# Designs tried in a protein design chat: VH-VL binders against b7j9k3. Part 37

Target 1, 255 residues: b7j9k3
Amino acid sequence: MTTEPGDRAWVLHHYPYGDTSLIVELFTRTQGRLGVLAKGARRARSALARIEAGRPLWVRWLGRGELPVLAQAEELGPFLPLNPLQNLSLFYVNELLLRLTQRRDPFPDLFQVYEETIDALCSEPGEGWYLRRFERRLLENLGWAPDLAHCAECGRSPDAASSEHWLYQAAHGVFCRAHAPDAAVAIEAAALVWLRGAMQTRSMPVWNSSLRRCLEQELLVHLGGRPLESRRLLTAYLRRTQPAMTIQKREEHSE
Short names: E, the ipSAE of ESMFold2; O, the ipSAE of OpenDDE; V2, 0.75 times the mean of E and O plus 0.25 times the DockQ between their complexes.

## First folded at step 16 (VH-VL; framework fv_tislelizumab)

Design q1 (at its last look DockQ between E and O 0.59; V2 from the best seeds 0.76)
Fold by OpenDDE, look of step 16:
Structure q1 (fold): chain C 255 residues (1-255), chain A 121 residues (1-121), chain B 107 residues (1-107)
Amino acid sequence: as target 1 above (255 residues)
Amino acid sequence: QVQLQESGPGLVKPSETLSLTCTVSGGSIDDYYWHWIRQPPGKGLEWIGVIYYSGSTYYNPSLKSRVTISKDTSKNQVSLKLSSVTAADTAVYYCARVDYEGSYLEYFDYWGQGTTVTVSS
Amino acid sequence: DIVMTQSPDSLAVSLGERATINCKSSQYVSDYLAWYQQKPGQPPKLLINYASNRATGVPDRFSGSGYGTDFTLTISSLQAEDVAVYYCQQYWSTPYTFGQGTKLEIK
């Protein structure tokens, strides 16, 4: 039996298959989302019983079919316990991949962004900019990201030095004030410049609500109007632990 | 403590332009987002429009062609103009505030007392 | 426009009893939902934002719940001072829209 080359992978989700096995959805560097059959993983003392989200694995699998057999799974790092917020954030990111990507469609860039997101999730709990980055990169990798560099009507470009507000409309992109659609999310020009850029730095907190709404609306289009349960849960948790009435301080963006 | 006070003519004739002013005390208008909202007698609330700290404006599409919102920093005032008024524009008009640090959130935490405008010949 | 529909239009509740007001949006609005209380001759007062977050100074008997399209304002024990018209409002997208209002009275 020819074993496929090993790959770095993260567990997105797993569910029971038969009495003793699991189907495991993996996100891999070279294969993209990959479903594997983990035989015997439900058995007591199984080496595969350690399959969990939030930990990188080295995996090997057998077979070329839709559901190859997991032949090897090795942990590539230590177990890091996540708090509830981190877990919900990871759950959200994983559900996005599960719902919006196809199996065997590799996204090496997105894989890197995924790992960076997990790292940020662990090192900067409570921050949201890395989720917005992930959401935008996901849309870009899937070819669904709207143009944020030009007004959809006149081609004018947002200027980061300008304090003017633009209008974002899901599936259509951005509009200058002169060409504002009937329904939109208002967003500062500098926020759009950040969002369409490399996003190597955190966004300004004052942009958080606008960025969140823009990206959530965009993703919802591609989710077929069916919102994610993980998003609901994450939102609910944030509201309970981080009161909305908290005044966010505007930080100067050093551009 | 921020205070908002609407002022303007209580009576306007049909086809004329309604002009209202919201005078703000206890803070600079440039530190907030300002909205106009109206309420016809015995009816619900209708959002008219907003002026952002940058001076950018956005209006309800239903009123867009007739509405102008502006601000005067020197007077610490926000203004509303509504042209070609009809009886349907009879309402209590409110100015409302969203703080600058509210991340462009469009719920209204501070309201003026409102000013009644009646459109009648 | 996103249409906000409240139910019921009017409600009579005995003192000390629970009052429940519902608000439904014509499309998904996440948790970008606010509740207001308006007493006669006064402007609306913010009670709840983000569907479930009480504004400063709002009594604990007021609570908001819901996500997506269905939202609820609950007064756990109605007080005499709670007689008012209540409005929901979405701020998910422009134009921002309000429910038609629910008149709450003492039974």
Scores: ipSAE 0.901, ipTM 0.942, lowest interface PAE 0.6, mean pLDDT 92
Fold by ESMFold2, look of step 16:
Structure q1 (fold): chain C 255 residues (1-255), chain A 121 residues (1-121), chain B 107 residues (1-107)
Amino acid sequence: as target 1 above (255 residues)
Amino acid sequence: QVQLQESGPGLVKPSETLSLTCTVSGGSIDDYYWHWIRQPPGKGLEWIGVIYYSGSTYYNPSLKSRVTISKDTSKNQVSLKLSSVTAADTAVYYCARVDYEGSYLEYFDYWGQGTTVTVSS
Amino acid sequence: DIVMTQSPDSLAVSLGERATINCKSSQYVSDYLAWYQQKPGQPPKLLINYASNRATGVPDRFSGSGYGTDFTLTISSLQAEDVAVYYCQQYWSTPYTFGQGTKLEIK
């Protein structure tokens, strides 16, 4: 019979349960990921707020068991419908949490990062820098982020002002050009320095392609080699709908 | 239009060093990253290695101990040396690059004509 | 190393018919997969990158699909000039590797 005082939460996923109910996966500020039973949530006259991904809620639940009952769900802001690209990006962020976190395992910093990511996702086109930031912060919070400050063999540090490449090997870290191992891929020193910092930018970094491959490889290690359905769908959508992307060439240096 | 032409000795004796050049016209080699790829007779393709903008290199582990890739900006050339060759090194050798998309991705959309190297005693 | 295995090793297809070539990687490569066409005495020519993106100047009859480990190149209506050997190639991780090739002939 224990009641919770309430918490800020986001819907990650839901699926039907019975005729009128949902089982909902929430990401909560104080309890981490939480599964709840939203009784009658699919009824036309439900007293619960609309239970949809990407909607911040104030929630209260009853019970401390494996599937507490959702007692209150109040939207914390107006409904803003998402376009298909925004929905796929949200699906990706949510699938990462669903696959890589455990229920009832609090991550307060990650919760803040998640909210910042959703804000950026709602205001930015496509798969952008904020997804790379989320991927990195997720790995950091879960204790799986490699040391990007030092070559794994010799301790040399990347320099953001340098034009030299580095090598990235998932599960093993980064390497200067003298110590590159098998199965590594190139990445810019500036990208490594960016990943160590606040990861704030005014526009898409020129090295986003290197970041995408390296971070996808790192995440795949922890996904047990099973790829994300959301990544496949998001990628297919972008390639079908964004074929005429601006190609950037190295600028010729002229006086 | 960018044009790539490999050149080299054609015939090399076992245990010697194979030396090839790729001459680039219609663009600067400093704007791109360059690869060497080879194709033994009747076989598939094998990636040998890459030379980056800075001149640093990364090689296929199967060849790493025997291969050197270098570039000469003044001649607009990329070079390949492969030491201690055997009959297994008989192949057509290609230089190749990618169209730069702002970062590192290795689908090869520009290939040279290739040069045949035969290793025979 | 990631092994790329193509099937079939060769096929014969009538003009105007559909040709299908498969490529399977030994490990997940996301969509970091390219397809090449090689005619006798010529270097390979890029057809497809990112598993499904047709390179500039490649006819619409060529299409690619797949993700992860299983990939397909399709020629929707075979033309005489399409007689060649076709290769897939992964660029997910080093060493970058190619399939053994599929020889396409007119039936």
Scores: ipSAE 0.739, ipTM 0.854, lowest interface PAE 1.1, mean pLDDT 85
ESMFold2 (binder alone), look of step 16: mean pLDDT 89; pTM 0.909

Design q2 (at its last look DockQ between E and O 0.52; V2 from the best seeds 0.74)
Fold by ESMFold2, look of step 18:
Structure q2 (fold): chain C 255 residues (1-255), chain A 121 residues (1-121), chain B 107 residues (1-107)
Amino acid sequence: as target 1 above (255 residues)
Amino acid sequence: QVQLQESGPGLVKPSETLSLTCTVSGGSISDYYWHWIRQPPGKGLEWIGVIYYEGSTYYNPSLKSRVTISKDTSKNQVSLKLSSVTAADTAVYYCARVDYEGSYLEYFDYWGQGTTVTVSS
Amino acid sequence: DIVMTQSPDSLAVSLGERATINCKSSQYVSDYVAWYQQKPGQPPKLLINYASNRATGVPDRFSGSGYGTDFTLTISSLQAEDVAVYYCQQYWSTPYTFGQGTKLEIK
């Protein structure tokens, strides 16, 4: 009889299997994403913890096949109820992992970023910098992050102090204004520099809209042209709840 | 209240250069970036290009070999030149502005009155 | 280029009734779609951005919906001043493109 050592994990998703069981998608610290069979998990007297998305667990499982059996699941932290925006953001982050990672492919750095993202999501209001950071870190860990340090044609680097716009083209990288491609979108040089750094801020970056469009375009390349249901729902929620548009004056930029 | 007024010739001969000016009052052109959009008679709208805060430009690929957009901060004006015109360039030409919302966003909530240009021999 | 295709080309609706205009993009544009109203001799007027977000001062009877490739503009109770041509526009990627227009008339 072989069993895996205990491991820290997060529930990404689950669905019914048979009359009393669940198939659970876990994101684990040491094994990456893992699908498990939670036998009898829907019974009222189950020995397993409640299996729900975004719940941190200590888990053990049996078997080395495609669908090992969940042997133990213990809750590791307090349950914190989430507001609708937080739930949609969690759904989005989890769906990204489900769509873009393979089972049994460990990414310890991404696991740490995921935990930091959930912590930020729970403690900070609204859609924030942490979603843009997660998107970028995910692309980096999967080896899909474009070079944002150099114009794809001439090698020139963005300068955060410059007011010059740059052009972003998914799958092709970034371009200075002198080498603008035919199809692209504008993005602030400061946004590109932020994406290359620690991506830490006390408030939503002023250029979050540019980041959101560019990162969505990049992720779409790797989603095989099939967008995320969670993204649709999150976006609809944000548009319905955002403040009425106002006219604002842009500050002077150094040239 | 910001007002946008396009001006220029009503008639331009084929192969010549079309020159238009958008004069802005009630605000500074330095605070925004500016677009040109045209509408051929009885047809839809076509985006021509943009001039950004720092004076750089980006043009519709279908027109970029013939288009120049510029601005003159001292006159509070944005200008469009379109070279080597043909009958296909007959249209109403609009200048347009986008509100600053902290990022580049390309829906147009301020439009000029438009100026009609006819290309004919 | 991303092609925006509107349907129908023209539409006649009785005063006080619901009008529906559709717009389809040739490729995914998320919710980066705007709607404009244009009356004869006037410039276009922004109604909707981000597919569903009403611009300031636009009456509640105007609403937008859609995501991805399929978008809809709805006027819930048509008024006489709503007679115009309506255009959709994508701003997902350059060049930014407009639909061919839908002419709305009173039946």
Scores: ipSAE 0.762, ipTM 0.867, lowest interface PAE 1.1, mean pLDDT 86
Fold by OpenDDE, fold request of step 19:
Formats: sequence, structure tokens, C-alpha cells
Structure q2 (fold): chain C 255 residues (1-255), chain A 121 residues (1-121), chain B 107 residues (1-107)
Amino acid sequence: as target 1 above (255 residues)
Amino acid sequence: QVQLQESGPGLVKPSETLSLTCTVSGGSISDYYWHWIRQPPGKGLEWIGVIYYEGSTYYNPSLKSRVTISKDTSKNQVSLKLSSVTAADTAVYYCARVDYEGSYLEYFDYWGQGTTVTVSS
Amino acid sequence: DIVMTQSPDSLAVSLGERATINCKSSQYVSDYVAWYQQKPGQPPKLLINYASNRATGVPDRFSGSGYGTDFTLTISSLQAEDVAVYYCQQYWSTPYTFGQGTKLEIK
């Protein structure tokens, strides 16, 4: 059997297979989501038994079938323990990939975004902007992201300087006030400009709810109306650990 | 302490326009979202619409053709106009403010006492 | 529109006993649900937001739970002052909608 060239990968999830093996879902740079059979990984002294999410790997596999055999898995970099919030955030991101991507469909750009997301959730736990970024980039890479630059009816573009509120409707995109649909999420023009951009900076806290709802509604369309368990768990954790903020003036939050 | 007080005619004739005003004390209206909600006698609550801090509005689709919400920052007032009223528009009308807790969310922390409007010939 | 359906329409509970009110949304609404208490002649008062967060000043005996489509308001030990009509509300998407209300009385 010919060994495939190595690739950088992250573990998304793993399942028991037989008495001694695991099926491991990997997210790789060049192959996209890749399922591999890790033989003997369940054995007590197996080096593969330590394969977990949250650490980059160098992997090689044998075969070109649906489940090639994992031939090599080397951990890249030091082990960094994640706290519960970080783990839930990673779990959420991983579940999105598991549910919405197909195996052997590479997304090199999304892979980079994935790594940047992990870096961000490690450095800025509790923030949501990097998750919104990942959600948007995932939709874009899959070709499902609605146009945020133009009203779906008239083509008018949001002006961030106006502070005007637009209407987001899943599967349809954005609408100006003149063409408001019957059901929507209100979102500031500046938030839309942020969301369609590079998203290299944090979003404004005042946009958190609208951004979350817009993207969650959009993703839910593609999830067939079946919400993610990870989202539920993450949401529950955030509500328990992040109490409501004190009342402040809007101008104080725009800085 | 923010206080909201609705005011307007207690009686309106059918086909006329209902005009209500919400006067806000103890804070500026400029930085918040303001909503109108109504409650028919013995019934539940119906969301009418919202005016955002910059002045844009959104209305319940069931009422949008008849509803206008506006605000006057100089008077610190939010207004509701409902045209072509019928008996079905008889209700207690509330203005409400969305509290700011890190985001603008449409759950309502601050309510006026409400003003009763009866549509009758 | 997202329909919020409460159950039961009316509930009688003895003092000191648990009261449970359910709210079901016609669509997924995540945790974007609020609960209100309304006493006669008064506006609604916010009790719970984000399905499970108590608003400021709300007694500990009030609690909210649920996610997705099924939500519950619980009063662990009913007090006399808890007699009121309770409403759930979704703020997931416009138009924002309320449940039909549940009248809570003392048995």
C-alpha cells in the first residue's frame, strides 16, 4: 500500500470501532474532512490513544478509500489544556464541520480560519467574534453565504456611517428598510459591513445578539432545521458564566 | 430612574387615527430602542413595532400599513399613530424600552403604565 | 409568525407548592425567550430573559429552563403575591410574539 503524503490536521471527533480501533474524523489542510481508521488506538499503551481535539497533528494515511488507515500521527507543538468554555467552543466549531462539510472536499482557506479560530478562543475566551467569523467563513466556503452588500430587492448597499438598521432573513440575505420582509433579524449597517469584511477586529458588543441570530438562523437552514447540541451546551454555559452587563449609554460602547 | 408614561385619547372613532405619546423621564430616548405593545381587554400581548436609536422603524406586518412610530428627542417623546382604527384596535397600549445589557435585545425591562384606548362610534 | 403556545391556560396551585408553566414555540428560537408576570391593572414585568436568566430583583423561587422549542417557567414555592398572568415571549425573529398567557391562582 502506498502511503499518502503527510498533511496538517486537527481531530474533529473520534468513535470506537471494534475492540481496539477508532474511527477518527480529521480536518486537514489539503484533503478537507478526512475519516481514518486508527488501528489499535484503543489499546492501553497506544500512542494513538491520546489523539484529541485541540492540538494540530501531522498525519499520514494508507489507501484512498472511504476510511484509509492512519499510518502516522505526530503531535505538533506543546499540549495546551483547554478550559470548559474553550472546549465547548471548539466542540461547536468541530460539530459545524462534521455536520456541514463532506469528506474529501478541501477548504484550505477555511482550514486557516479554523486554526485562527482556535488561536482566538485560546487567547480571548468568552468572546464571540471569532465564532461569528468562523460561521461566516464556513458559509462562504460552502457557497451558501448570502450577499450582505446589497438589499435583495433594490440593490442598495448598507452604509456603516448611517447607523441604519437593516433586516436579515436567512437564505435571502439583507433588506433595506423600504423592503423589510415579514420575518427578520434587525442588524446595524456597520455590523453587516464588519461581517462581510475580513473580520480581523472584534465586533462591537452591541452587535452580538444580532450577529449570532443571523448566523445561527442561516446555519440552521443548512442543518435541515436540526440544531447543534454543541450550540445548546455552549449557550447554556455562557448564560451561566456571563451575567448581564450594567446599563450603559450607547456612546460608551462605540469606543 | 427611567419612567415611561403613555398618553392619548381614551376614545377614538372608527376609521380615525389613533395618536399616542410616550413621555420619557429620567433619561434620554436617543440611545435606546423603543417599542409599542398593545393588549386587548382580557387578551394577550401584541407587538406593534419598534423605533431604533437612530430613528429607523420596523412594524408588525399585521399592522405595518396603518402604523407609524416616531420620536422627538427635543421633547424626549416617542409617538405611535395607528390609522383606520376599528373595534379590534381597542386595547391598553404600552410603550416599552429595551434595556441595554451588552446588546440591544427585544425583551422589555421598562414599561409604561399603559393607556387605555377604546374605539367606539 | 412564530407562535408561542403556553400550557396550561390556567393553573391553580397551593401555597408553598411548585407551579410549572410550559411554553412551546412553533419554530426553533434558541434561548431567545423571555417570561413576564402581569398583575391586574399593571404592565408586564420581566422575570426571565434568555430562557433561564432571572431579571434583576426577581426572587430565587422563579426559574426558567428550556432551549429550542420547549420552555418552562417554574415557581418552586408559590407565594400569595405570585398570583398573576404569566407570558412567554420570543425575540428570536420579528415580529416578536407572546404566548396567550397562563393565569396562575392559589388553590
Scores: ipSAE 0.925, ipTM 0.958, lowest interface PAE 0.5, mean pLDDT 93
ESMFold2, look of step 16: ipSAE 0.736; ipTM 0.853
ESMFold2 (binder alone), look of step 16: mean pLDDT 89; pTM 0.908
OpenDDE, look of step 16: ipSAE 0.887; ipTM 0.931
ESMFold2 (binder alone), look of step 18: mean pLDDT 89; pTM 0.916
OpenDDE, look of step 18: ipSAE 0.783; ipTM 0.903
ESMFold2, fold request of step 19: ipSAE 0.741, 0.737, 0.731; ipTM 0.860, 0.857, 0.855
ESMFold2 (binder alone), fold request of step 19: mean pLDDT 88, 89, 89; pTM 0.906, 0.908, 0.909
OpenDDE, fold request of step 19: ipSAE 0.924, 0.920; ipTM 0.958, 0.953
ESMFold2, look of step 21: ipSAE 0.753; ipTM 0.866
ESMFold2 (binder alone), look of step 21: mean pLDDT 89; pTM 0.917
OpenDDE, look of step 21: ipSAE 0.881; ipTM 0.932

Design q3 (at its last look DockQ between E and O 0.50; V2 from the best seeds 0.71)
Fold by OpenDDE, look of step 16:
Structure q3 (fold): chain C 255 residues (1-255), chain A 121 residues (1-121), chain B 107 residues (1-107)
Amino acid sequence: as target 1 above (255 residues)
Amino acid sequence: QVQLQESGPGLVKPSETLSLTCTVSGGSISDYYWHWIRQPPGKGLEWIGVIYYSGSTYYNPSLKSRVTISKDTSKNQVSLKLSSVTAADTAVYYCARVDKEGSYLEYFDYWGQGTTVTVSS
Amino acid sequence: DIVMTQSPDSLAVSLGERATINCKSSQYVSDYVAWYQQKPGQPPKLLINYASNRATGVPDRFSGSGYGTDFTLTISSLQAEDVAVYYCQQYWSTPYTFGQGTKLEIK
């Protein structure tokens, strides 16, 4: 069996396989999502105990089948303990990749965004703009992102300076006021400009609710109308841990 | 504390235009989204439309052809016009807003007391 | 439009007992649901937002739950002042829509 070249990877999820092994879903820089068989990973003294979400690995695998054997897994950084909110956020991002990407379909740009998202998740816990960024970049990389630069009817472009409100409709994109559809999410022009841009800076907190709804609605289309459990859990956690008085503030910063 | 007060004619004839005003005290209208909601006698609530702080408006599709919402910052008032009224437009009309300045969340924690409008010949 | 359907239309509950009102949306609305209490001659009063968050000043006996399409308002111990009509509302997408209302009375 030919050893594949090594790759930088993150663990998205793992499942028991037999008594001693794991199936591990990896997100890699050059191979995209990759499923591997980690033999003996469940053994008490396994060197593969480092297989966990939240830390980068250098991995090597043997074979070219659907489930190559994990041959090597090296830690590329220290373990960083995550609080429950961070864990749920990571879980959400990982579930998006698991549900919406195919194995062996590389997305180097998205991989970078993923790492940046994890970094932001660790450095700015409770913020939500980096999740919106990830969601948008995911849609873009998959070729599913609707045009945010033009009204779907007349081609007029949102002007960030106008403070005008536009209407977002999943699968169709944006509409100017004159061509408002029957069902939509209202969103400021500036928010649309941010969302279609590089998103290198955080969004305005006041946009968070609209951005979240727009992106959730868009993703839901591609999820076949089956919402993510991770999003439900994340939402539930946020509602339990903060009083109603602060929920508005949280909406500005979280999710 | 912000106070909302609706005012207008209690009686409007069929085919005429209903004009209502929401006078706001205790805060500026400029920084909030303002909604109109109505409730026919003994029935549920119907969202009519919204005017954003930018002046942009969006209306319920069921009413958009007949509805105009505007604001006068100098008077701190929000207005509703509903043209070509029929008996079906008989209702208590409320103006409402959300608490958070600039909020896009459209649950309503501030309501006027409402004004009753009867459409009758 | 997203249709909000409440059940039951009317409910009679004894003082001190639990009252439960359900609301179903015709499509997924996440947790973007609010509950209102309306007494005769008064405007609606916000009780719950985000499906489960009590508004300021709302007694602890009121609680909301649900996510996606099924939502519930619960009054753990009914008080005399709780007699009213209750409405659910979605603010997931325009046009914003309300349930038809549930009349709550004392048994």
Scores: ipSAE 0.904, ipTM 0.942, lowest interface PAE 0.6, mean pLDDT 92
Fold by ESMFold2, look of step 16:
Structure q3 (fold): chain C 255 residues (1-255), chain A 121 residues (1-121), chain B 107 residues (1-107)
Amino acid sequence: as target 1 above (255 residues)
Amino acid sequence: QVQLQESGPGLVKPSETLSLTCTVSGGSISDYYWHWIRQPPGKGLEWIGVIYYSGSTYYNPSLKSRVTISKDTSKNQVSLKLSSVTAADTAVYYCARVDKEGSYLEYFDYWGQGTTVTVSS
Amino acid sequence: DIVMTQSPDSLAVSLGERATINCKSSQYVSDYVAWYQQKPGQPPKLLINYASNRATGVPDRFSGSGYGTDFTLTISSLQAEDVAVYYCQQYWSTPYTFGQGTKLEIK
């Protein structure tokens, strides 16, 4: 008997266990990621609330082992249907946590960022700045975020007012143009400064594509070079829904 | 519609510097960043380097010690210099554009017609 | 350097039939792959970016697919004007590299 009176949690994933039960991966405010056994959760009249990703719950569990029993699960609000892009974005955020965090490892700051990310995801229709912020905050909380304030060779700092490009090399940091490494990609100085701050914006910044590539490369290092299925699906969806608009906007600007 | 035309000497002797220009019409070179790409006879394509909107450059490491890319806004030209050439530098040389919108995305939607450079004695 | 390897090196296809060209990268490149068509005496022309996104003015018979390391260009119904050399190109990491090319001919 532990963890009374309970905790705030989000469902990251679940899978069947036996005929009537689920194993549920929770992200909890006080305990971090936690696997629980939801007995009888697949029955038509289960005493537990519906166990679905994107549902905030008040949960209570019992037992001290690797897989405590979920004793209570009560919804803290309705889960509204997400469009396909929003669902894929949620799957992506959850898969990052499942792959990169350990069970029973609390991250209170990341928990707050996760809740802010889900709120933004539900209210905004596209892949947005909130995913870049989540990716960066995740890396920071896990101790994997590179120093973006200084060139890894000379210590020079990016200046958001400068039009000078910088080079991003995953696992190795950032470089001014004078110290560019052999395998890297260009990124705006303003993007690097944004990543060091609150990462808030009124609209999608023009450098989001640079951020997306650089953060994907950094995360891939910690995924052991094995990309996420959710990322593949999300990327495929984005390309199917926007190919002509992206090319037309570029052509119109040059015209 | 923007138009790109490379020009320069067709023949360069070994150990000398080849010098090419890409003349742009229908738009300003200041609005974009520009790449140089080459193609040896009957072979594939090799990326040489880029000059960004800011005037900063970045080069293929295999060529970095020998390459200079520059621009001249008054003539609306982008230039390539490749020093200490050998027969291996014989190729068609292209300039190519990437739109400054959408950040540093390196797929090339506009190409010049190309200019042939032969390195021989 | 990331090596882009195309297969086959050449391909002969009857008019109106499907042509398929493969490109494999030596490392993960996400979907940062472009495809180009080059006709004799002409510069390359962009067909596809982001592995699957058709460039403006490219006919619907051209399609691209793939993610990670394995990519495909498909021409669903070959026409005479499609005779060309086709190149894939990665823009995941510098230096940006191209495949060796695939020559497409009419049978």
Scores: ipSAE 0.705, ipTM 0.846, lowest interface PAE 1.3, mean pLDDT 85
ESMFold2 (binder alone), look of step 16: mean pLDDT 90; pTM 0.926
ESMFold2, look of step 18: ipSAE 0.670; ipTM 0.827
ESMFold2 (binder alone), look of step 18: mean pLDDT 89; pTM 0.918
OpenDDE, look of step 18: ipSAE 0.893; ipTM 0.937

